# VHH binders against Intracellular ribonuclease LX (RNALX): the designs that were tried, part 1

Scores and structures below are computed, not measured.

Target 1, 213 residues: Intracellular ribonuclease LX (RNALX), of Solanum lycopersicum (Tomato) (Lycopersicon esculentum) (p80196)
Amino acid sequence: SQDFDFFYFVQQWPASYCDTRRSCCYPTTGKPDEDFSIHGLWPNYKDGKWPQNCDRESSLDESEFSDLISTMEKNWPSLACPSSDGLKFWSHEWLKHGTCSALNQHAYFQTALDFKTKSNLLQNLNNAGIKPRNGDYYGVESIKKAIEKGVGHTPFIECNVDSQGNHQLYQVYLCVDSSASKFIDCPIFPHGGKCGSKIEFPSFSTNDDHDEF
Structure headers, positions and changes below count from the first letter of each chain, unless a header shows other numbers; antibody chains aren't numbered by Kabat.
ipSAE, averaged over its two directions, is called F for ESMFold2-Fast, E for ESMFold2 and O for OpenDDE. V2 adds 0.75 times the mean of E and O to 0.25 times the DockQ between the complexes of E and O.
Where letters were taken out, [cut] stands.
Atom coordinates printed by the task and the answers are left out, and those that the model quotes come from them; centres of patches stay.

## First folded at step 1 (VHH)

Design c01 (framework vhh_5c3l_4)
Fold by ESMFold2-Fast, scan of step 1:
Structure c01 (fold): chain B 213 residues (1-213), chain A 123 residues (1-123)
Amino acid sequence: as target 1 above (213 residues)
Amino acid sequence: QVQLQESGGGLVQPGGSLRLSCAASGFTFSSYAMSWVRQAPGKGLEVVSDISSSGGSTTYADSVKGRFTISRDNAKNTLYLQMNSLKPEDTAVYYCAREGYYDSSGYYPLDYRGPGTQVTVSS
């Protein structure tokens, strides 16, 4: 149990990141697709604790995963300000979480990219009639059921609040076994879930909410 | 162009008070959480205090709780740190910083930082 028990596989909804009071900056590649993007793949213990920073000597080495860079720019962009190429965000995720995964850098990033493809969140939501649109609200239980139908396991839904105070779909957590081979039922859900019974699934604004990019 | 400029540092005796200010420009100040960060000689950076974009939520390092107060004036694009009951161990360069991102994993890069203002607490 010292190694770890499972992974959280965490995906974020970029429009919900960008419409908060913290705001956002588009990647140097420009406006991201209207799709879920990877936040991370986080080793965890079944008691709710997690390992972190397991090898301080293991710096991110772009040459180890150069074949994945274009795919990561699309599926794992940084929306943090200032506008960037994503390397700082991937370095943070690798150092804090990846070094605890028992995977090398290429396998760690490839595994997360594979689980994004397998989870197919946006299509699974669309199949249930749950589509991104400003002003449209959906039951949190309907969102969970749509994802469970497509993935086979119940997600944890994290909500945040936009600049106007509206609760919205922000992040989706799925759980992965310790060998990083398949989705599993989550042994424990993370703390917090500020979701009301109905939440907004926003699209990108016509103009971004902040005056810095 | 993002700019952060601190002022108000100086020499003060133990038990004294100082108020730091940070003037922000080049971005929508009211949309960003802000932090005060310090660095003592030969030591790493310590986040002293954070404040949400609206000013409705604040946090403090255990070392300064009850003595320091962070506040902001969004109409003036200014961040403040009121420092009371100062101790020699508060001696450091104090930086105003903008939070670009924060999540449950603890990833919140301080992407922009001012040049800093020196606070020295000695007799």
Scores: ipSAE 0.012, ipTM 0.179, lowest interface PAE 8.6, mean pLDDT 85

Design c02 (framework vhh_5c3l_4)
Fold by ESMFold2-Fast, scan of step 1:
Parts: C-alpha cells; structure tokens; sequence
Structure c02 (fold): chain B 213 residues (1-213), chain A 123 residues (1-123)
C-alpha cells in the first residue's frame, strides 16, 4: 500500500562511504563536494516497517525533472561502483521509496533537495566546532545536540567503520511529516549502524585513495 | 539471532557453472527482499542481483544479466544464485544479504549479510 506515517530523510557523509575497505567510485562529474549528500526520502510506518516498490511500472522519467538534474548531480550523487551519472541510483530510490510517497517524480526529488538545504547539516555542525578532519573524534551526543539546535529535532546518527577499523559518522536521519512539509520528531528511530560514544568525522583529503579498487 | 549462511562456492573453469545457496534463520524470510552481493579482491562491493519477498520480481547488474539467475524458496528459507558462463571477472566472495535500508547505495552494507562464499574462476 501507499499509506505511511512519516518519512525518514537520509543524508550520508561521502568521505565515510569512500574510506571503508570496500571503497567507492566517484560520480562521472568527479570528486563530490565535502558536504552531506542525499541518500533518500523514505516513507515509513510508526512500527518500524516501511512500504516499498509501490508501483514497479512507474519508471524514472528524466523529462519529469530535467530542471533538477544539475542540482541532483551535486546533492544526490552515486558513490557506488562503477562510476556513474547518478540516474540508476535515482531510479532505485524512486522505484523503492518514491513510488510510495504520494508525490510525483518532480515533487519527490525537489522535496528532498529542499530538505537538504533546510537541514544545513555541515554548517550546523561547524557552528558547534564539529568539523571534518581525519583523526578528530566527537561525542555522538554533541553531534546530535548540534543538529538539534539547528534543525529543531533530534537526528538518528548511523555509524560505519573505515578501512582501519575506526568508527565514524556515516549517515544522519531526520524525520518529515507524511505531507512532506516539515521536519518532525522521529516517531521511531531505525536500528543498526550503532555508534560508540565518540566517532570520527573524516575528511576526503587523506582517506579517499581507495577509489581505484 | 538473524543469520545468513552461504554455500556452493568453489573453483571452476571459465565457461563453467556454480549454484550458490543461502540458508536464512532468525527472521521471517518471506517478509524480506534478498540480494546477492560480491566483492572481488581489492575492489568495492557490487550488487549482482536482488529478488522481492514473493519471488516474482528480480533485477540484475549489467555485468551478470543473461548469465545469472536469482531465485528463492520461502518454504525452505533459502535464496539461490545460479551462475552460468562464468568468467575470470566473476572471481569474488559472494554474500547473501537481507534487503533493507542498508543496501548497495547505502555504503555497501546490508541490514544482515552472511560470511560469504569464495568463487574462483580460473583455468
């Protein structure tokens, strides 16, 4: 069904995607900005389950959102191998999650782009003295408080591990109401990707030379 | 509690075939879409195939399309990957993965994945 209770709005930290043992491939446009990028806007139920693949015949139609392509290349790149223009990633997100959103394709992608701008995660972290730098660790509670101060709502922080085994900031989840109009307090937080009490906020500048493999 | 265990890997010559199996336990297998993911030595993860919870819808990476077939048996809690016309480039550790928010696009991690099974294609 297309019924749902809220959205997760999910942003990832590209350096943390790329510095794992599995590495990454830069988009065809080259190295992404040192900023959070969109993973997706995911309809969800209050019981922790989610709808998906609500209309498998609703193919991604680039003509429906051609005015957004350049902005999406910057703010919603694919880091998955092989190197790509992002269309397969956006198609995946649309088919799995977007078809359940009750939004058309243009509104779905525009809404996610607008929430990225509104959340302003990197600036909100920087305002609290939390800056990307290899070897610097921050309390997870400090990261949450910095985002909460800027956005007005507590995020879920997902961690992964780099190729050296260091725990790091990987994804930030915020919640959006079912009409896709505003951030809300999350009715439920996702499981998995658990952080230690302090995590690294890595930079691209010294950990991204795994792109070849 | 959630466990995935791959089997069926091994050494095979180019042009040969292998069938991988994944035994799932600790969750309601029929509620989840499932994926096969591989990692070649020194390379990133590649999602090679996925299948919906009912088994009626599948996708394949361009690199394996027409050669690999994913299937599932919900009564046996088992996922399969039939690999035909194997190439040296298919040499990798193959992982069975439960499809959730932690997919290929979310940083090469899955909600749960198995320990992997090695496939080596060599003359």
Amino acid sequence: as target 1 above (213 residues)
Amino acid sequence: QVQLQESGGGLVQPGGSLRLSCAASGFTFSDYAMSWVRQAPGKGLEVVSDINSGGGSTTYADSVKGRFTISRDNAKNTLYLQMNSLKPEDTAVYYCARDTYYDFWSGYEFDYRGPGTQVTVSS
Scores: ipSAE 0.016, ipTM 0.309, lowest interface PAE 6.4, mean pLDDT 86

Design c03 (framework vhh_5c3l_4)
Fold by ESMFold2-Fast, scan of step 1:
Structure c03 (fold): chain B 213 residues (1-213), chain A 124 residues (1-124)
Amino acid sequence: as target 1 above (213 residues)
Amino acid sequence: QVQLQESGGGLVQPGGSLRLSCAASGFTFSNYAMSWVRQAPGKGLEVVSDISSGGGSTTYADSVKGRFTISRDNAKNTLYLQMNSLKPEDTAVYYCARESYYYGSGSYDAFDIRGPGTQVTVSS
């Protein structure tokens, strides 16, 4: 059987990807929605290690999930340069993480899309008065409580730093059981991306490093 | 500019000690878990040790347990590796590496940046 203990389900905040010194490129479909987007669904071990690249010969096959492509373009876009349709990003996630999941390609991508809908992060934050806006700061504990109230489990909050040196909400980690059926309490939280006590929740306006014209 | 720069490598006799340092710049060092990774002549990359962003959790490869100690000073943006009881088998280029997430021994591709490396030679 499958040799892992749980999944991290990882969602990123696109404005926080884009406002660093590294910059970003919008997808070929244009500017993404102001919403969380999927980074990945990552098999993991309770000791904090993870399997990866479990079948290097298992190429991404668009015909296996053609019914999901439009939904993935919206919910799982690539912000990496150059501007793209997302296929290389999904191929990367499938090869590194998906091949270790014990799911086929359609089930792997469908599962991540379903967990994004279930987690409903932006609405859960909005319900607590936590709204994206450049210059507004929120307590990290308030962000965690808002998500926990809506999802039922405590998230890990990863921060990064914008081009001005401000700490900001970058990624949200939730944990999923090894059968990919439900959210669980995380057996272990990841390392890295430490937040201060208050962090910015930025919008796409101003200080984005890319040229969009 | 995101940069990592190792120092402290050199030639040492078996049983000797070295302390490696890694100076980090261009990012918030305290937000990232860090690792020491090495490549010996004719061998693949080996993760030697890792340390959590706050320094409260460390791991070591079996080959170095009890001999090496990883530490960090977040106020100075510096990562350290204290290497004691050095063996000829420890001869390698040593890299400090920034990791986005924890990774165990034997893998380097979880790291999003590495320094240029510093040579450690243990010879009698």
Scores: ipSAE 0.011, ipTM 0.170, lowest interface PAE 9.2, mean pLDDT 84

Design c04 (framework vhh_5c3l_4)
Fold by ESMFold2-Fast, scan of step 1:
Structure c04 (fold): chain B 213 residues (1-213), chain A 124 residues (1-124)
Amino acid sequence: as target 1 above (213 residues)
Amino acid sequence: QVQLQESGGGLVQPGGSLRLSCAASGFTFSSYWMSWVRQAPGKGLEVVSDINSGGGSTTYADSVKGRFTISRDNAKNTLYLQMNSLKPEDTAVYYCARGEYDILTGYSDYFDYRGPGTQVTVSS
């Protein structure tokens, strides 16, 4: 059956993607929610290697997951330029990672959507007083503890730098068992994305905050 | 089909130098960030260096800064890593990777394509 040891479930913070020197382009649906979004669900080996591109003839077929499109546009948008509907990003993730998952396309995307809901990163951070706001910095260990308290497992935190050189929360990695059933402790953490001891949790600037209270 | 092929690895003495090359095909090489990544026995992947599409912007891991130089020749679709003042701890398999400054993903530590790797051993 499966020929890998676990999955990384990777979520990114869109404001941190967008505030770099590279900048970003919003999806054709417009500005994304101020929430974590899915990057991917990546089969991995315990030794830090990973399988990829396991069936290049298995092209993305939108008809196989048409019932998920609206939810994916919200939870798995592309921020890469030019503005897009996300299909190229989902196709890339499916071809590189999904074809190695032992799941069909619908199950692969549904599984990632389910783990986003279960991890509930923003609420778990907010419950610990860690809220997105430009200029506010939090200890990386506090971020890890807040997520661990809510999810039950320690995440890997990846940082990037904004256009001014400030270190910030960029991506959160959780690990999932090879049957895609539950979160597990990560057998190995990825390398790179060095964080300082305190990092910014930046916010999207909204021109209209409808919650006056 | 994207293909990356490393060459130039081998056995060298501490303090020696090696130049790695990576031949790229199957994509518009001049449009992508490119990286060198290494993996020492029993350790995870370490991003060693990356270079932007035009070659004017480079970054280096602290462990190699001042000793390694990344460069590219877009006319030849070739990426290079000049390694000077080699240390035993530089012993690793070195991979050429299409940088995942890929326009679709924007991810900076994992790569959408990498070559099969070339072994570098620094030992007397």
Scores: ipSAE 0.013, ipTM 0.220, lowest interface PAE 8.0, mean pLDDT 84

Design c05 (framework vhh_5c3l_4)
Fold by ESMFold2-Fast, scan of step 1:
Parts: sequence; structure tokens; C-alpha cells
Structure c05 (fold): chain B 213 residues (1-213), chain A 123 residues (1-123)
Amino acid sequence: as target 1 above (213 residues)
Amino acid sequence: QVQLQESGGGLVQPGGSLRLSCAASGFTFSSYAMSWVRQAPGKGLEVVSDISTGGGSTTYADSVKGRFTISRDNAKNTLYLQMNSLKPEDTAVYYCAREDYVWGSYEYGMDVRGPGTQVTVSS
């Protein structure tokens, strides 16, 4: 039995994390792929609140998910400074959210990796002609529709602002049932991170002199 | 206006006890997970304990496990920290904190904290 109502499954667009005034630090594996990456899998209540830190004594044990490490380095990297191997970020997500999931560590991380594959966000956007390109803007409703067509459920789109003040696609929220088995319609959407009517979907540029910031 | 106000700090000898209280106002207290965090002089913030919305789930930092107990009274909009077997290394300003989304990122974190109450453990 589960003591929460659903999960948010949160994916981040790395270029949008990195092009803000805060900037970012690439993982020790180097520049991430131009693809969505996992932020987390967060147990939540239907009233908009959430459980957290449900067992701080359940420390991250790398031996429990060593078979997933290389896949997590690719799909769940840390962009926080300083540059790291991701273990600190995964430890944070496990302790704050994972301990509330009713899943063991291997199942928690495997489940998030599986939902990233199933959501297939970049391909679903590409199928609708929505491709990452610096200076190109897309209607936020078109982004939602493209994802809904591919996944079967309406996402929440979170925007942030780049260092020049441009609104951009930052994070995509999908909802998962409490048994962590399938996507569902979100019982409630988070608030904040509002988008303009058109938002940028930025790319990493190999010829940009500021790529390292 | 969202406000948190701590009380109950003071000077205590090693091995002594204190009970901290935090009075919450300006929001629906029962809808938020709450934390106690502390900051010793020249150090960063350490989360010592947190508690779920209904009080059914609690966590503790290893440094305070077995000595501190967090609790809440939703009818009184009050958070508590019972501190037993106090040690000199527990000397810090203790803050009551509310957890919510960080605006613009949706990353969960401490979005409001009180002004703090000083706890000094010394002979």
C-alpha cells in the first residue's frame, strides 16, 4: 500500500539549465547529450503537497544500483557546480524523494530511467517539427499537444529565463500512478515558472564561445 | 503575511535539555512539511530534522538521532523540537523552516524560515 497519491516525473532540458545567469558545470563525463535528462521522480499528494525525507538513515548505496550507473550518468547527470559524477545529486533525490516512494533504490532509479525512455520527449517534439534551435520560438500549446499526442497525457511545461531575459522551455512534468507502473493524467499541476505564449527551445552550440559557462 | 517565530532557546549545560517552539501564521500550516535547521558560527546550514504534513513521518540528521524529537500540533499551528542530551557541538542558531517549491525552478526547498533562536551549550 502506498501513502501518497501519485508521482511527478520531472525531466529537464540541459541547455536551459546552463544558459541562465547562474550558469552550470558539466558532469565529469563532459557535455551532456542534446536530450532531456531526469530531474526526479517525486511522490506527491493530490492537494499539491508532498512527503519528503521519509527515511534519512536509508543512505544511497551505490552497490544496489551499480548496473545502472553508466545509464544514469547519461540520463540523470548533475549540472550543478562544481563538476561531479552525479552521486551527490542521486543521493539528494533518493533521500528527499526516493525514500518516500515505497521502492528500493534499484527499482526507484530503474523506474525513472524506464519512464524517460517511454516518454520519448525529444522524438515526440521532433515529430511535430519542434526542434532545439537557438533563436527559434514555439507556441507553448504546440509543445503540450506534441507531448500529449506521444505520451497520451497532458504535461506541465515549466519555463525559465536565460541570461538575456528570453523565456525558454526548462522542465517537463508528467504524472505517474502511485504503483509506479504507468503515466496518468496529473491530478494537479504545479504552479509557477510561467511561460510566455512562445518560448525558445535552445540548443547547445559547438561554435558558441560561451558554451563552457 | 507568512511568518515563522521561534522560541525556547537559551544557555544550557552539557547533558541538559531544551524544547524549541515555532509559531506559524499567514498560511495553512497543516498543508506544509516543516523542518528545523541550524547554523553554527562560520558554518553552513544543517537540516537537523523534518516532519510530514500530518506528523506521521519524521527524519533526523545522524548528528542528533536518538537525542532530538520533532513534533507538530496542527490545531495550534506550532512546530516543536525536543532536544535532550545536549552537547557543545549543538551550539547554533536554530531556525524553523517551511518547505515549498522554489519559484521558477520547482525544486523543493526551504522557502521561508524564521529569524532563529540561539542555543548555547556551555558550562
Scores: ipSAE 0.012, ipTM 0.177, lowest interface PAE 8.9, mean pLDDT 85

Design c06 (framework vhh_5c3l_4)
Fold by ESMFold2-Fast, scan of step 1:
Parts: C-alpha cells; structure tokens; sequence
Structure c06 (fold): chain B 213 residues (1-213), chain A 124 residues (1-124)
C-alpha cells in the first residue's frame, strides 16, 4: 500500500447526474432509489494531491465480495452510459483508489457501504427541511449546516448544472481518517464544482401524489 | 483566463507515430492533474491518460497501454502525448483537459476546462 493522510468519502445525487445535457443510463437493475449513492472512497494527501493505481496486479475479484453485490447494486450503481451492472465502475474505483487504501477488496467496499449508512445524508437533510423536489432551491450554507449537525463534520458540496443551466446539488464529500474508522474534519477541501449561493435539490421522481416532484 | 491549446494532430498511416502537445496558460499548471481525452466518430468520450501534478502518477486506458506515453513539463506549462503504433481505432479528436482536482475521473464532467481539440486520423 502507499501512505496517505485521509480519505474523501464521496456520495452522488443521482437525479443531478441524470438531468444534465449528457443525461444518464439507468443500471441494468432499473431506476435507482431516490437517495444518495456512493461514488467512491478515495485516499488523499493533505496537500490536495492523491495516490492512485497502487497495485496494477490487484484486479477486481467478484468472488471476494459476492455477499455485497446486491447491496452495491442499490448503493453504488453506475449511471454512465451504456446501462450496466456496475462491475466496470467498481473495478475502476478499486484499481484507481481501492488499491491505495491498505484495505482488501471486501473491507474496502464494506467500509464505503458502512459510511453511507452512518452519514445518512438524505435523512439529515430532511430533518432540516431540505427535501428533494424539482424547483426547490436551498442555500448552500444551509445544506452544509444540516449535514454538519447530523454527521459532526463540515462537508464539501460539489455542484453541477442541469440541461437548462440551473445549479444543483451534485456530490457531497466527507472525510475519513487514514485507518478508515471514523469521519474527521477535512484537512483540505477539493477544488472545482463550485456552487452558487442557492442550488436546486432536484427530485428523481416526477409523478402524481405518490412521488415528490 | 484559463486556456488550453492542443497541437500535433494530423493524418498518419497505421503503425505510425504522432506527438501531441497542449500549451496551458492562465493558471498554475504544476498544481493540477492533467488528462488526454478523446472522442472517436460516433462514440462517447474516453479518458486516454492522466498524469499527476508532479508527473509521478500516471494511468492509461487499456486500449492505449504500451503504445502511448503521457508526460509534462511544468517549467514550460506543457502537456504531451506520444502516440506510437497507431491503429485505425485511435482515430479521434484529442482534447487536453484540466482535472478539477478530484481523485476520480470515471465521469468525464470532472474536467472543468478542455481545449478545442486536435484531430488524429489513422488510415491507409
């Protein structure tokens, strides 16, 4: 393994990936849940750089984490086109980032799944009255405070733009200690993907009374 | 302020070589990961190669491993792609891209700036 200082734990809002000009492709399992999904668990240095591809011979072995596959399909889907089962995405994340983590494959994926549960982003936002709905905008500081109240640490909020040019909540970064044991205050925040003062929290579902718009 | 300008594309026969350059200005080049990204006719974008700010960490797409070499000269604010043993399937517009500073490039939209591109055509 290669020494590093901390992890970024990165979660994506699927509706914000899917409503861009690029659009998206649903996983082969169908439309994702209206919840944050994992992008990755990324070793990082305090100077803003990162290690990657630390063991090119350590290929993804599905048999090492077969017990996690159904949970990963739900919580760590690929939204990139074409529609897929997620294996190429998980292979990419393992080879680029996971091999630098000092964790084996099962522990790496289990750890990310555990941090998703522990961060409980959607519920923490809902507790503060911040709910996904097309056309509803929230102050970025309010989003950060809601997450900080629930998790104990300030997130980095990454924004993108939808096909109409509206700024929206895209990804949430939390930081994890180098032993992959707990959330910590981020030593440094990433660059780019900067938000305006108010951003949309779009809904994935646009249906009648049974789904939020 | 930020500008990226590719050069070095052209027409080559299969088995030939080309060297692409990307001149960067308007930012501290040595602070950023840089990537080469390509788009073949009728296909999506593919990240070909990326290189860390110091040049110590490099990755390649499986399609180009052993044939392409990425490098950078931080003193000259220039990114390079040496392309050897070119194949018809390497025909594409090649873009120089500044990585947002995120540790993952799985999604192409992590690049906040991209050059206008340079055409590489490999045909007999």
Amino acid sequence: as target 1 above (213 residues)
Amino acid sequence: QVQLQESGGGLVQPGGSLRLSCAASGFTFSDYYMSWVRQAPGKGLEVVSDISSSGSTITYADSVKGRFTISRDNAKNTLYLQMNSLKPEDTAVYYCARDLGYSSSWYEDYFDYRGPGTQVTVSS
Scores: ipSAE 0.016, ipTM 0.313, lowest interface PAE 6.2, mean pLDDT 86

Design c07 (framework vhh_5c3l_4)
Fold by ESMFold2-Fast, scan of step 1:
Structure c07 (fold): chain B 213 residues (1-213), chain A 124 residues (1-124)
Amino acid sequence: as target 1 above (213 residues)
Amino acid sequence: QVQLQESGGGLVQPGGSLRLSCAASGFTFSSYAMSWVRQAPGKGLEVVSDINSGGGSTTYADSVKGRFTISRDNAKNTLYLQMNSLKPEDTAVYYCARDEGYSYGYDYYGMDVRGPGTQVTVSS
């Protein structure tokens, strides 16, 4: 009844979340590391649709993954306002996407953490000379090639727009097989978040003026 | 019960205009960012436009910039999409969607609720 074809494994760039007109709120643990963070692990169909909310009675149970909390605070923080410990964000991801995964809560979160480590996005970009710095722009094709070289599969690159209208690297989508065991070539790419030919890879503001409080 | 219901779709000639509406119920509409999303036959979902909870910030897909305008009336719990200079490639089912609050910009996976959709066909 909870059948699906593959997962999107989605990682976001926190500085690009924070520099939009909406801005952000740092987690209660403080400013996140300058690294990609997990957005989610999303069951999907080959036609571009997705299952969601597959068991509305399944509540997030922190006791099922208490051994992962510290690692999740670092690798899966909430940047949504108000400042929080991340539990509401993880609960949202579990209820909407995790309940469709055929994994229990511990396996779902552990699997996403493992794929973040395996994808090693920041290091793979750095190896190609692509590093975060305000005002530096990179070809989208160069970003894709750097990730493909390190991961073995072509990512989808999602862009958003900063408060001044500049297109920037926002999220990276990789695809995972339905058994959650390995990266695969994406059967279909999302259509939203289209990039220009060159996009900014921003760093956090030096004045911390993106903090709303 | 959380519900979104689109209306205003139909058949129009190229160069024509349509105005889509989305009636929201069962939640505090003024607290959520909203989006319009479309799906053409055989294609994936495309986020067309986003609007923040207060209506002061909007974004548009490159394919519709200058032609479409998103707006909202928080007092009426209604989202709008004004579509001008319609092209055959705008033919799709159009959905309104509620932003889950953990995504920004053109990310259609940030949607936690969407309506059943309304068909827009642009044909000569």
Scores: ipSAE 0.014, ipTM 0.327, lowest interface PAE 6.4, mean pLDDT 86

Design c08 (framework vhh_5c3l_4)
Fold by ESMFold2-Fast, scan of step 1:
Structure c08 (fold): chain B 213 residues (1-213), chain A 126 residues (1-126)
Amino acid sequence: as target 1 above (213 residues)
Amino acid sequence: QVQLQESGGGLVQPGGSLRLSCAASGFTFSDYAMSWVRQAPGKGLEVVSDISSGGGSTTYADSVKGRFTISRDNAKNTLYLQMNSLKPEDTAVYYCARDEGSGYWDYETSGYFDYRGPGTQVTVSS
């Protein structure tokens, strides 16, 4: 049985995670692609509350999703320090959110990977002329319209602030029905992380010591 | 005006216990998940524990699991952290934090919350 109302499907922009005062550490696989990556798939209630940690005995079991690990390393990396293979991040997401999803581990991770592919955020933004580049700012409404045009539903855009105080695109929230089958209009948008009227869509620093010149 | 105020910190010997409290005001406390976060000198924020709005779900960092217990009293608008078997590495400023209501008090965004208290110092030393 499903006692929650919908999922938030949350994707983050890695350059915006990395350019804050917190900074970041690349995964053990190296510098992530310049693309959105999965943060999580979060059961939620239509009143804005959410379930969490629904089965603390349900530990992450790599053998249940071993066929997905390579794809998850690419699409769901951890940028937290120290550099890691992502297992602790996936374990955290499974324990906090996945155990509330009514899905088993393989279905939970596969579903998020499928929605990442279907949302196609970077391409939908690029199609509207919204491209990552340091110093380039875009209207938040233009970002929302570009995503809505491609996905069919209005996203919530979360902003953060880089180490220099610039407001930037950080996370994109889309909503998924309780059966984890399709995108839906969000019953309620999250609050917090609100954007100004124009925000930066940053790229990774060109002074990256991990890149060969 | 949202306010969170911690109390109960202090100096304790290794193996000792402390109970932290956080008094919340200015919002409907029972509508929000709450967390305890800490920061040791020269280190980043660590999420120690979180608790759902109704108190039915809790999590703990591996570093404190089995030693710390988070709880809440929604009738009193108060969050608690019972800390047992304290170690020198538990020395930190402890903050009461409100989950922003975005649905995520999370490993990768564990430093993000819409409100936190001023903190209370816990020092574990001989």
Scores: ipSAE 0.012, ipTM 0.263, lowest interface PAE 8.3, mean pLDDT 85

Design c09 (framework vhh_5c3l_4)
Fold by ESMFold2-Fast, scan of step 1:
Structure c09 (fold): chain B 213 residues (1-213), chain A 121 residues (1-121)
Amino acid sequence: as target 1 above (213 residues)
Amino acid sequence: QVQLQESGGGLVQPGGSLRLSCAASGFTFSSYAMSWVRQAPGKGLEVVSDINSGGGSTTYADSVKGRFTISRDNAKNTLYLQMNSLKPEDTAVYYCAKGDYEWYDSSLSYRGPGTQVTVSS
């Protein structure tokens, strides 16, 4: 069945994507903003399973969302190598997750852009004194509390490790109701990417050379 | 096109070992990161382990680190999970998943049908 119970709305921290041993490639528009960016909007079941690839023949059609492209380049860039305009990433997210959403392509991408604006993660963290800075560690519970205060719902925090093995803030998961209208309390949290009690919130290096990525 | 087939699950006593296999077809296996994902009854999906396309870089969930080892054989298009010192908490259906090399860490495509692991005293 293509029915689902809720969405995960997933945002990534670009500096944490880029400072791993595998590194990254900046989009063709250049270095992304020091802000959270969208990873995706993922239909999910309340038992933790998820639908995916619900219409493998429903290819991304740029003409259906051409008015959103500039905003998506800013808020939903690809950091994957090689350097790109983001279309392959958006195509991946649409085919795997978007085709299961019951939304058309324009509504799917617009909805994710709207939730990024509404969640306002970086400002909510900054309001609590949690700012990106290499070498600073923050309690995971403080990060969760800051986001909950701003959004009204507890996030799931996913961590990865940098090239030196330090645990860091990588992705933030919020939950959205099945009608894609509002944030909700997550019926179930994902279990991967567990954080230590204190994690880095890294900034980009001042001298990023994406020829090295 | 993409197919993944897990095997090697079963019933095992606490402290025992199992080796899971995943046979992959329909894509260039050596070009993609691969993951093992599990789902215990009544719980969400947990990414257990990831391995990059060349096999030289691996990650593990804290719950399995030091006990599980992910590996791959690119010549045979096969992914493995060696599970040692199994605990009742490891009881789950285990899935292999194709990661896109462009979105390592969290990007999963095409889970297989899964293989049941039951750790029972």
Scores: ipSAE 0.013, ipTM 0.241, lowest interface PAE 8.3, mean pLDDT 85

Design c10 (framework vhh_5c3l_4)
Fold by ESMFold2-Fast, scan of step 1:
Structure c10 (fold): chain B 213 residues (1-213), chain A 121 residues (1-121)
Amino acid sequence: as target 1 above (213 residues)
Amino acid sequence: QVQLQESGGGLVQPGGSLRLSCAASGFTFDSYAMSWVRQAPGKGLEVVSDISSGGGSTTYADSVKGRFTISRDNAKNTLYLQMNSLKPEDTAVYYCATGSWDYEGYSSDYRGPGTQVTVSS
């Protein structure tokens, strides 16, 4: 319910999910857009702890957000194997995080979709000359500054490592107030996914053999 | 620097038991939810169990419910997984992690190097 301090709003870079040793599986709708996609909207405490699984009986009910499904397929796809329509991923996010949000299912998913639009990460990065391209590296501080200029708040940048050992931009965390109304400065940044000083911002490669595994 | 080190893995016969431990350092352990995650040969990552920072709430994957028990000792900065009635399907590398694992992989989580559990006759 309302017993938390803020949300992390988490967006992932699909090419960075797909180019690791684990690889990925495209959604049943096909290859995702060259854009950030939603991972989730996660209630959190100021001390770094978080609530989870707050109502085991609140199953995902597709009929409660049927008007959002096509938009969610574009902005909140699952890249986990096997290829899917995304419902299991949205069910996971709802049960683990959404049930703790004090929002109903429609409001929870609509709110995340709205923050995706408002954050406009790819355009804010492009405006600073930071564009996805295999082999191009950017300073992590430049990425943070570009996002801060567009959104008004400093993000946390999470990195992962591709199958060849290259460090890359993987996820972007922004913070949202407990009423889910606006971006705020993060009370605390998450741990993990540490970046080097320069990281790759990859595009889907022309030789995408990873997605076949 | 966050450090997580698993121990207690090994070879065990079907129906047997193992207790895994994870020694944590470099962060305020009693402020973090913790999880056990496993990866079987040729498979993706599976979240086995999660435990809240104070130990009052736990969750389990359907594959291990009733057989595995997660616990923690905040005074010792240690996370545990008691594994009973082990099956060949439980064969995997087991990882201790801060936070919770999810469908899309690592999200702000630290993971230890893992400990191998092999269930065979």
Scores: ipSAE 0.015, ipTM 0.318, lowest interface PAE 6.8, mean pLDDT 86

